# Miniprotein binders against q9h3h3: the designs that were tried, part 283

Target 1, 235 residues: q9h3h3
Amino acid sequence: EDGFTAEHLAAEAMAADMDPWLVFDARTTPATELDAWLAKYPPSQVTRYGDPGSPNSEPVGWIAVYGQGYSPNSGDVQGLQAAWEALQTSGRPITPGTLRQLAITHHVLSGKWLMHLAPGFKLDHAWAGIARAVVEGQLQVAKVSPRAKEGGRQVICVYTDDFTDRLGVLEADSAIRAAGIKCLLTYKPDVYTYLGIYRANRWHLCPTLYESRFQLGGSARGSRVLDRANNVELT
Below, E stands for the ipSAE of ESMFold2; O stands for the ipSAE of OpenDDE; V2 stands for 0.75 times the mean of E and O plus 0.25 times the DockQ between their complexes.

## First folded at step 21 (miniprotein)

Design QK3 (at its last read DockQ between E and O 0.94; V2 from the best seeds 0.89)
Fold by ESMFold2, last read:
Structure QK3 (fold): chain B 235 residues (1-235), chain A 102 residues (1-102)
Amino acid sequence: as target 1 above (235 residues)
Amino acid sequence: SVRELFEKLIKLFERMMKRVEELLKKAEEAAKNGDTETAEKYLEEAKWLAIKVRIIIYILEEMAEQTGNEEFKRMAEELKRIIEEALKRLKEVEEKVKEARS
């Protein structure tokens, strides 16, 4: 509506980052406790601000699951931001190649598969499947937004550790599909988020690196994955 | 609307900077008491908030570019000065914590 839809969502996501999170951490919690935790905190019922009748009485920013093998390493994000500011004042062209090189140089390699689902059984079922895949080691870390007052679409983020590792990103797509998820997935490297670059940016950069669409008779993973930068199918 | 986004970003900046100041105070107190591990935890959280504050500034700069609004541009410049001052203090507290550790 105002041309800054993604920036509105980013502001709300950063506010949510500062509120309490509901976390199942497989590194310190037995896997046998996961199903009870999922039943207690379905994302369709956990409210952003602790509405009456919710399982939570306090605000919740995110619901998250950390896998047993999850070892966070965000790289040198402060150095990335400093180099970005220097690049902008240098007068040199800003291209997808320069963004990729900045990310590699500063080891800011993480990215995420994203899906958007309306609140309800389908969201809760999708989240449960993702959470199980994380605890079982097929995925490393995921989060889901809680229910907003208006009941708009909620987001599930499934992280990978290296967007330049195409096989690793495709393996994560396969694990998501194996959990029974059929909706559109988009993949965004974290470098774009840390530099405040969204779809309607002055450089015409595309922050979505990959797009995954489910297909009934497709590849071994059951999806068709498109490289958005080169308009080439990878599967 | 664009005005609503601008106001959201300013409120978020203020909330984040208040937390940064609180964390730096806590880190300094923990270091004075010899608890350098707790001090380092507070400093790490402050560093992540500073990263997010810079994202807010980048969004404001893009809003200024796309709209031609000089208020957005001047605000982004002011917020950048504020975060740079906070980062200098963060480095000073970080040095104090490192000296206490050794």
Scores: ipSAE 0.875, ipTM 0.937, lowest interface PAE 0.4, mean pLDDT 91
Fold by OpenDDE base, look of step 21:
Structure QK3 (fold): chain B 235 residues (1-235), chain A 102 residues (1-102)
Amino acid sequence: as target 1 above (235 residues)
Amino acid sequence: SVRELFEKLIKLFERMMKRVEELLKKAEEAAKNGDTETAEKYLEEAKWLAIKVRIIIYILEEMAEQTGNEEFKRMAEELKRIIEEALKRLKEVEEKVKEARS
């Protein structure tokens, strides 16, 4: 595995952010239109660059669903980045606690559950379940990457407002599991993304705070959630 | 490859910075015309792109640190100077928009 695979994916994600998004906004569009929208734009068929025969003729960066309670508040990300640069210059020790405190101070608390799926029916079905959960108010916002030319895995991102709210993070995991998703989930705070902190960084910071594994016949949540920082099971 | 990532990041930076410059110009023009709503929309987009540009720089700095590649280090430093200048200009445009609202 190329030591910078995560950075490659980050560069692709940032490039995708510059292209138009296909958005279903539950605040302005009736929930009854969701099924038609999902049928029109299945993620496995929507292409990143608008290939001939795809549902989209133009480039699409992301396919997204916004819930009724969605508010695009990212906090003071500019202030966070400035503070991060100052911290690096200071030579002070950088720990996961340092990043947590920076995030809190600048109100950059968003995070996301991530799942990677191969293009196809399972991806489209997973996305449909997530989109429905968002429109029904069980989740606030989600997005999925369109199909790449190389046919690589697509990513679904399910956001939560506060990575420091353990209950909120666990509730989102439960909602994802209730939507029928059984794959591995990883939770990443956006603060790590905004600071360019990926795997194998010089500070040995792990950007993945939680891991969720599906469990048959287990607790009411249908998953085991591991706190990666403390190596403790939460569920 | 590491080189491919480097080239990809540079191209992305260039594209983003071009867009930032376009947005700042559009915001200034909108502010001059008294369209403060449009000006703010362009400024918000520019701010978000500036955030992403800084992420690119952070990735390049980390690549430089891990590889010891002096080219990556020099490039990261150059890009940092460029974004700092753009951020100053962004603040100037933001003040012009505030003045146009008053």
Scores: ipSAE 0.878, ipTM 0.939, lowest interface PAE 0.4, mean pLDDT 94
ESMFold2, look of step 21: ipSAE 0.864; ipTM 0.931
ESMFold2 (binder alone), look of step 21: mean pLDDT 87; pTM 0.839
ESMFold2, fold request of step 22: ipSAE 0.868, 0.872, 0.861; ipTM 0.934, 0.933, 0.930
ESMFold2 (binder alone), fold request of step 22: mean pLDDT 87, 86, 87; pTM 0.842, 0.834, 0.840
OpenDDE base, fold request of step 22: ipSAE 0.876, 0.877, 0.875; ipTM 0.937, 0.937, 0.936
ESMFold2, last read: ipSAE 0.870, 0.869; ipTM 0.930, 0.933
ESMFold2 (binder alone), last read: mean pLDDT 87, 87, 86; pTM 0.839, 0.841, 0.835
OpenDDE base, last read: ipSAE 0.876, 0.874, 0.873; ipTM 0.936, 0.936, 0.935

Design QK4 (at its last look DockQ between E and O 0.86; V2 from the best seeds 0.87)
Fold by OpenDDE base, look of step 21:
Structure QK4 (fold): chain B 235 residues (1-235), chain A 105 residues (1-105)
Amino acid sequence: as target 1 above (235 residues)
Amino acid sequence: SEDAVRELFEKLIKLFERMMKRIEELLKKAEEAAKNGDTETAEKYLEEAKWLAIKVRIIIYILEEMAEQTGNEEFKRMAEELKRIIEEALKELKEVEEKVKEARS
């Protein structure tokens, strides 16, 4: 793995953010239309640049589903970035606790469970499960990357409102597992994204707070969640 | 690899240029909408511009980290240049925001 692979993926994600999204908004569209929408736009077939024969003729950045309770609240991201720059200039020590405090101060508390899946039936099935969970109100919002030309792994992002709410983060993991997803999940606060922290960095900050591994016959959640900061199992 | 790092650098610069171009377009559209009394449309364009400005800063942070990790002075100089460019755009954004507020009042 190239040492900057995460930054490449970040650049691709930011480029995708500039292109049109395919969105199912449960606030304005009846839930009964979800299955038809999923059938029309399976993530494994939707192409990033609208390749011939794909469901989309034009570029698509993301495929997304918004739940009934979805309200975009990103907090003061500009203030967060300004404070981060000032902190770097100060030469004061920077720790995961510092980032947590910055996030709280600026109300930038969103985070996401991430899963990477190869294109195909398993991806489309996982996405359908997540989309249904969002529309049913078990999750608030999710998005999936379209198929790249190289046929690499696609990412599903499932958002939570507050990375500091451990119970909320765990509930989202449970909902993802209940949707039948068995792959590895990692949880990343958006504060790390907004500050360009994706990998090993000069401050040794790990952008992944939690890791969820599927477990057969385990707890009611069907997963073991590891707190990466404290190296403690939460479930 | 050095090649992969260079590829990322070029990708980030191209992305920056695209984002900055879009910001400039959005600011012009917002000003025009404000002049026409369409403050709702103006605010929509401003909001999109603000988000792009956030993403531009992310690009800069990535470049700064790349510069730190590699010791490449080109990356450092570029990050500094891009920072100056976005700071100018943010000033313009604030000016347009004030015009929109004035048009709404």
Scores: ipSAE 0.881, ipTM 0.937, lowest interface PAE 0.4, mean pLDDT 93
Fold by ESMFold2, look of step 21:
Structure QK4 (fold): chain B 235 residues (1-235), chain A 105 residues (1-105)
Amino acid sequence: as target 1 above (235 residues)
Amino acid sequence: SEDAVRELFEKLIKLFERMMKRIEELLKKAEEAAKNGDTETAEKYLEEAKWLAIKVRIIIYILEEMAEQTGNEEFKRMAEELKRIIEEALKELKEVEEKVKEARS
């Protein structure tokens, strides 16, 4: 709340981006090797800085899986940032529609479902399910943070190509639930990350577009998805 | 708290310094690879440098928001200084890009 909590996490994530990643790339690695890789590098045991007794002796920023169909295209992020800076000097109002239009114009359309789990079996099991879904083609790319300190929660990010494609975002939610994940999920477009816009921003923008809650014995999809902008259930 | 805000500020400055150092290293490596005729490798170094520049701008945006919310002039002046530094680095990146294009031909 106070002291820029989300910005602290963002700084830590950017620092992690710069350290080595542990990557299973299905485009160059046989799917039959996935289970051994998952067993070697459970996210609850891989340490951020290579602590003694860890599977890794060197720092690890992220653990990631790239699917066979993963086609990296982040759009024109530099142009997005330039347009954002020009917009602010223009004196024009900044609204959720403004951000959506900037993202569309510059083709910066990716976003991610996020989940936060404590270290341990639940985290490792959730990650393994997500990684298998990526390798099997149900999801395109995911990453998970390593263990940075005792008792701290870790994050799994599951990316989608186009936050304006509601069907695609909901299909990713469904694939996550099919992997057995029952915790709260939140969805954030990458445009907010690239513009440094977090929960406590001066424009009162909401970087979280969707929330997904598991429904025990519920819908065919197994989740209830809420559109945060309109306070409307989608499923 | 005051301590948490100061901690974030110092963390962002350190991260900026680390990113800028790597950008400078990547630009040198891209130039060297191009001189050796390996333009594919040079282009990969340039692309990595461009992504780091994007993240440097995110750091600057966070500092600008911190300055706005706290009224702290030190944060504002630092954000302006870092902006000048990244803009100069981007000019150097463009120059290296042209050298790589010339080597490709």
Scores: ipSAE 0.869, ipTM 0.934, lowest interface PAE 0.4, mean pLDDT 90
ESMFold2 (binder alone), look of step 21: mean pLDDT 87; pTM 0.845

Design QK5 (at its last look DockQ between E and O 0.85; V2 from the best seeds 0.85)
Fold by ESMFold2, look of step 21:
Structure QK5 (fold): chain B 235 residues (1-235), chain A 102 residues (1-102)
Amino acid sequence: as target 1 above (235 residues)
Amino acid sequence: EVRKLFEKLIKLFERMMKRVEELLKKAEEAAKNGDTETAEKYLEEAKWLAIKVRIIIYILEEMAEQTGNEEFKRMAEELKEIIEEVLKRLKEVEEKVKEARS
């Protein structure tokens, strides 16, 4: 019934991937230009299909910022998919450890923190903070969806290189919180995305590996991070 | 919702396959004109679209499993055969680009 919501969003995201992206690439653009770029292209005003009065006249699939240290490494995704297909035809059971081992074997280790915000000042402010964190080197790559005609929440994705590097994932969470972001964050390894595995799957796998909730510990900015697969707190 | 998702996935597959065919033609043309860097960029985009097409197929297979709908299952099987043929063409173009580079 309503069990395919994530798949609907995935289909829309794959369609957006095919449209032009609006990119600030710190590897080729001076960091001093970032604030002007952010002011020109707030995600709450950049429209998905180039509506009149928006800063873009053509469709925009994603708005992205690449850090100076960004070194793309998607790994062997084609081999990952082939191994997955062979495993399924073997008739053997698929367990939570199966996905981790496939990801490690094929070096498909990236993942992302996700947040969902309504269009407006909070979204634009959150994106600006994350974009600055990327250009300053605390984060490597982030993207945000543009505004849809019907409205609704937009998504910011903050990528990390290696979901098995728990410290690195937690450091990215900390950098997001240092940018002043207090909303719920969820973390999904890209291996689940490449294998089309969402919450309602036949193997009962949990594609959301971590959940982060803002928690102010005294004067320090912090978060409570829960390992969703094992129901244990990491922080 | 499930029917809407199915229709959305089929339209997306069609769009992706049209783009793959365009990219492979452009890669061949660029390689024949000696611009192997541009050819390699078109090939890389085509490879990523092929990966995404397989994701569509995986989603359709899960939809078929959960609903018991034979149309979803048949479509997933048909799309899988199509992408395998496209992968063969992609490999052929990749070899042409590699040959032109050396």
Scores: ipSAE 0.835, ipTM 0.911, lowest interface PAE 0.5, mean pLDDT 89
Fold by OpenDDE base, look of step 21:
Structure QK5 (fold): chain B 235 residues (1-235), chain A 102 residues (1-102)
Amino acid sequence: as target 1 above (235 residues)
Amino acid sequence: EVRKLFEKLIKLFERMMKRVEELLKKAEEAAKNGDTETAEKYLEEAKWLAIKVRIIIYILEEMAEQTGNEEFKRMAEELKEIIEEVLKRLKEVEEKVKEARS
């Protein structure tokens, strides 16, 4: 992403968070209703602002699926932000290790696999696969952005509870690959999002910890996962 | 392109801040009426919006640093002062809700 593209996407995401979400909650809704819900609200047809002829008449910020084991735990994000501001004021060195320790201290450990797909059948099929994996308990929670007026790429976010749990992050990648998704995946901890840290920043922090590339005939996981911080392949 | 992002962030900040003020007022009114559950709901929503407002400020600070634009820097500083006052108000409302619950 060139220049401030990531910041543009962040601004759009924050604006979307203020609008209603379309949610399938497996804790309260039978799994047998998932297929009908997916058919009613395909993400390539759900529009951000409720355009005429779309499945939604009102604005939709996100389409989301919650698994049976989903429990929202964001930690102390306010305390994290306060500590971050104090750290900047102190003039102490800021490193990826510093951010990791801040995240641990404030229990802000969530992260997400991200994929960007053009609107259409491939997106809807990918989303259906992810939604099923969430309802089946292979994944905890996922969301997808609705279609924009300009027809730009839509993003699917698949969350994990702890970005410091390498095994858990890799298991989520495996579940995504098992759902038939072959595109590039990037993993980003939410701590970087909460602190406004994107690719280009004064501290040279990389908000992407992992990159997953699909591999034919390779590992049992169907992907190669790169640790971006250490430049080491984990699979 | 950078100017468009700046304007977008400012508009989003204004919208979020307006909603925070409304939520804090509703939380105080609910607490005064003894409806602590409703007060807590509005307060939690206000807290999350405050988190997002701070993210906007961080983005603006980074944009100011990278571009050297003094307007962006001044705006980020101004918005930071505003959010500090709101965070103080959030704490005051939280204490009122706690008192109403006791």
Scores: ipSAE 0.866, ipTM 0.933, lowest interface PAE 0.4, mean pLDDT 93
ESMFold2 (binder alone), look of step 21: mean pLDDT 83; pTM 0.781

Design QK6 (at its last look DockQ between E and O 0.83; V2 from the best seeds 0.86)
Fold by OpenDDE base, look of step 21:
Structure QK6 (fold): chain B 235 residues (1-235), chain A 105 residues (1-105)
Amino acid sequence: as target 1 above (235 residues)
Amino acid sequence: SEDAVRELFEKLIKLFERMMKRIEELLKKAEEAAKNGDTETAEKYLEEAKWLAIKVRIIIYILEEMAEQTGNEEFKRMAEELQRIIEEALKRLKEVEEKVKEARS
């Protein structure tokens, strides 16, 4: 889409990161409390700035669920950024393979499935399904953006530990599909986020590694996953 | 549109300013905590500051790309200015980190 829309969304996401999060942490909170928490804080009703009548009176950046096995390990992101700056200065060719190698070298391997949904029942239902999958250990961590004043689409992010682990990425897709989600999913490694790569750029790097499309009656996974780098279907 | 690009630019600058202000606050709090022997609290503030520094660099990268694609020299100059600012903050962060280590020993 035209211009720097992805960068606008990135700036909004970074601004949201500075505000308080509503978190359900399965490591410290019993799973039996999840339904009450979901009912209290449906993402379609939680407002970014705590509007009157919303469940939140104060600004909320994100709504998140942490699984029992969740351990925040982002690797050496500072080292990654330094290496990226040095690489740019070197004038060496930059390819998707270059970024992959940088990510591996600095252990910055996290990535996320992304879905965009309009506010409403479908969003809240999708989020509830994802949250349950996280608490049940099928997924590790997920977050959803609160409702914006303009009523635009909200984003659900489902993280995986290693974008280079194709099986792990596919398993997360399967878990998302099992939760009843049928929308388009895109998978983006965090390395592209940390380097400010969101769209068409001077290096022609595509930040989307995989695309998942729902399929009726087809594969056991309920989706077709496309490797966008190689233009190969993985399922 | 040119208007949308300008809006993004202004948004990024404001975000940068907010993040830098928070980094400075966190570093001061970390130093104070370290002086008081509360190294755990100091480390928490430092960790938050480090993450903000990462995000500040992302802002700079976005601005650099905007400058490259638009040819706008204002964006380029701003990106360079912000880079200098974050480099100074990173030096300060390292100094505070050493103070925290000293307080922990």
Scores: ipSAE 0.882, ipTM 0.938, lowest interface PAE 0.4, mean pLDDT 94
Fold by ESMFold2, look of step 21:
Structure QK6 (fold): chain B 235 residues (1-235), chain A 105 residues (1-105)
Amino acid sequence: as target 1 above (235 residues)
Amino acid sequence: SEDAVRELFEKLIKLFERMMKRIEELLKKAEEAAKNGDTETAEKYLEEAKWLAIKVRIIIYILEEMAEQTGNEEFKRMAEELQRIIEEALKRLKEVEEKVKEARS
């Protein structure tokens, strides 16, 4: 049966976290070097395990770009996990509000916009646009998975630092759209990842907080963004 | 679908083993760096070990959900065993952290 699909992907992502990353770090590397780096390491050609003839001979878990102002702060994830375990044994109900409060209390506020694209020019072009937006300061940090299988979809993750800051999340969506990206975007707070909560969970929680669909109304940056947890349009 | 659930279980166990091995390596490196007076490097190793411990807990949470949804006692027993293993590793991590703090003083 096709149960636990998200959990399979999570396991693969955690394994990728442990392998080497290819990183363009704008805090230590001049922005003028970005185009050459992008040409050397297109995500459709960088291989997960280092195939002969690819740009990389060693495994690569992720390809990432860190912006000039990137200052990682994941919060108290260990405390979050401990409190989560205590909550589950307390008998108190577990709701989206409970998860939100837990994330706020432990300052685990980061989240990410996700997009899935098949390998090829469209993926490489989308990644290049995102990477430039990060280096130019419109976005703070992004990563893309390398190619693991021909024809398999790859993921671009664009991080934001506070999922409770709706304006900040919407600004990130706008920056992604300004880079020319028109595909569906979904937004997932990191708290769900750290607590191992995926689509098929016993509490029926929805790990996708926002959904963004490109819209032609007015500006080319016009997105329709839906709050999936509350079924409320934000735009 | 039974094969997919078994495949996930085996994948998670292998990943758990890989992460625990790396945690042990990092704790040894942190102790070595602290002995050499390089507490900055020791703290970096400790931070990486802490992040791996967080991910190990995620693996356990996934196994617990698998046990809940399938009713499989093997998954439940494994989750309980892995929980004991990570708890012991966290105690050792805390001990190494104290050694690093002592070396900084």
Scores: ipSAE 0.865, ipTM 0.932, lowest interface PAE 0.4, mean pLDDT 90
ESMFold2 (binder alone), look of step 21: mean pLDDT 87; pTM 0.865

Design QK7 (at its last fold request DockQ between E and O 0.86; V2 from the best seeds 0.87)
Fold by ESMFold2, look of step 21:
Structure QK7 (fold): chain B 235 residues (1-235), chain A 102 residues (1-102)
Amino acid sequence: as target 1 above (235 residues)
Amino acid sequence: EVRKLFEKLIKLFERMMKRIEELLKKAEEAAKNGDTETAEKYLEEAKWLAIKVRIIIYILEEMAEQTGNEEFKRMAEELKRIIEEALKRLKEVEEKVKEARS
């Protein structure tokens, strides 16, 4: 009911960023070890603060899998923030196009598909499928939140390296669906996160660029992907 | 609810600033010992925390705009002053690390 639900989640995510992460890194760890790691650390059982009976004894902020080809490059985020502040003072209109141009200019191009699932088998199964897709090279990097003390839904984030590469974003959606995931997916460019722009913002910008809904077309399984900016189906 | 978000953001800001100060001290110590690679890693982590501090400030500014709350506006300006001063210290340590690399 409040207008700041996304901001509460953002604050919690930034706090989690500062705690230790559990990482399977395919760049340094053989793929044959993945299934044992997944069995040891299911996201429904890994607790945020290391509760008794958990597989983790210390706090965990995130559980992550890095693919063989993962090469992080966040771009010029400091310059992006400075340019954003200047833009707000300039009197120029703030539109989805100006946000896109800021992201391109500063090479802050990453974004992520998001899904929210309750703790349990469905979450653990979805995460395992995503993690395998990352290690097998269909996806590059993903993370999942651990189980919170008070419970509630957990989030899986599947990153792509360029939100302006529509084909690449759609290929990631396809890889997620090939892992058997049928829930709603939303895609958010990281530029909105770095500028603190959430759904309730004074410019009425929409930080969700794409929505993906599972749909069978004829006999084949697939996605219906909606471009929120243009209200156009892409699939 | 909005008051709880405000308090949460202030506590997070304090935690991030404390860590930035720790990282800058560690970077300076590593540079004095000739370990510029380690010093640069500490500086990179501090830079990322500064980015996140700016996100906190942007959230406070939007909260002030939507609620009309003058306290939120004043706090955002205060936090902006604090992070700008910390960025000056970060640049000073960064220059020391560059000099030590030579």
Scores: ipSAE 0.867, ipTM 0.932, lowest interface PAE 0.5, mean pLDDT 90
Fold by OpenDDE base, look of step 21:
Structure QK7 (fold): chain B 235 residues (1-235), chain A 102 residues (1-102)
Amino acid sequence: as target 1 above (235 residues)
Amino acid sequence: EVRKLFEKLIKLFERMMKRIEELLKKAEEAAKNGDTETAEKYLEEAKWLAIKVRIIIYILEEMAEQTGNEEFKRMAEELKRIIEEALKRLKEVEEKVKEARS
C-alpha cells in the first residue's frame, strides 16, 4: 500500500461512522433471527450509499453484530489525546512503550483483528462465520464495511477488550480461524487510531501489533501469530 | 492522491464540526427544558465527533511533516484552533446540563 492509503481508509471509515449502521444486537434480538438477517444484508451486496437494487435504499456506514457480553467502553480517549499532544510538545522520546503506557493510563485498551476481502461469496461466508461466533459468545463485537461504488476490498473488524491481554488477543484469533477464515489477519490497538498513527509516521511506530497467518496441520489454533514489535512467534 | 486526501479530510472536518454545533445546540435546548438525559446523549455524540476531528488534525499534521507542505501545516493549525473553541463551548454546555440536573 503506497503513500497515504491507510489515511484514506481512515477518512472513509470516519465518514462511514456518521452514516446509519445495520446492526444485529444479540442482547435484544433472538439468535434464531441471525440467519435471516445475514441473508437480508450480505455485506457484498449492501452498498455504502444505497444504490438501486441493493438491500439498502439509504447509506450504510457499517454492518455490525453485537454479542451478549458487549459493552462499549472506550476509556478516556479525550484524556489520551490531550496527553499525546502534551507529550509531542515536551520533545520526549516516543516509543511503542510510550504508547502502551498512555493507553494503560487512560484505559484505552481496545484493539481489533482486521481482514481485507474482495466482495463476493468468500466475504459473505467469512462474515457469517464471524457473526455466528459473536452471537455464540466466542467474540464480543464485529463489523464489516459495505460495498463501495468503486469496488475494492471490504474490511472485517473483530474487536477485543484489551490489546495488552495477549491471551485474549490469541483467543480471538482462534475463534476467527475456527469460523473458517484463512486469510491474513492484522491486529491493531485502537490507541494508534485515536492518535492518527498509521504505518507511515515520523516516530516510526508500527500500529500493527500482531499478524496471524493460517497454518495447515499446525497447532490446535490453526494459525501462526507473530508479535511484530519483538519479531517473535507466539504460537 | 495526497491532494485528494487533503480535500477529503477538510470536507469531513466541516461536516463533523457542523454536526457538533447542531448537537451542542440541541443539548442546550434539552437542558433548558429539563431533559438532562437527552442533553447528555447529544453531548456524548458531540464528544465522539470531537475525538474524530482531532484524528483528522493529527493526520493533517503528519501529512504536513512528511510532505513539507506549508498549506497542510497552516490548515492543521487552523483546524486545531476551531476544535479548541468548540471544546470550550462543549464544556460550557456540559456545565449547564449539570446545573439543570442538580
Scores: ipSAE 0.883, ipTM 0.939, lowest interface PAE 0.4, mean pLDDT 94
ESMFold2 (binder alone), look of step 21: mean pLDDT 84; pTM 0.810
ESMFold2, fold request of step 22: ipSAE 0.862, 0.861, 0.853; ipTM 0.931, 0.930, 0.921
ESMFold2 (binder alone), fold request of step 22: mean pLDDT 84, 84, 84; pTM 0.802, 0.806, 0.808
OpenDDE base, fold request of step 22: ipSAE 0.881, 0.882, 0.880; ipTM 0.939, 0.939, 0.938

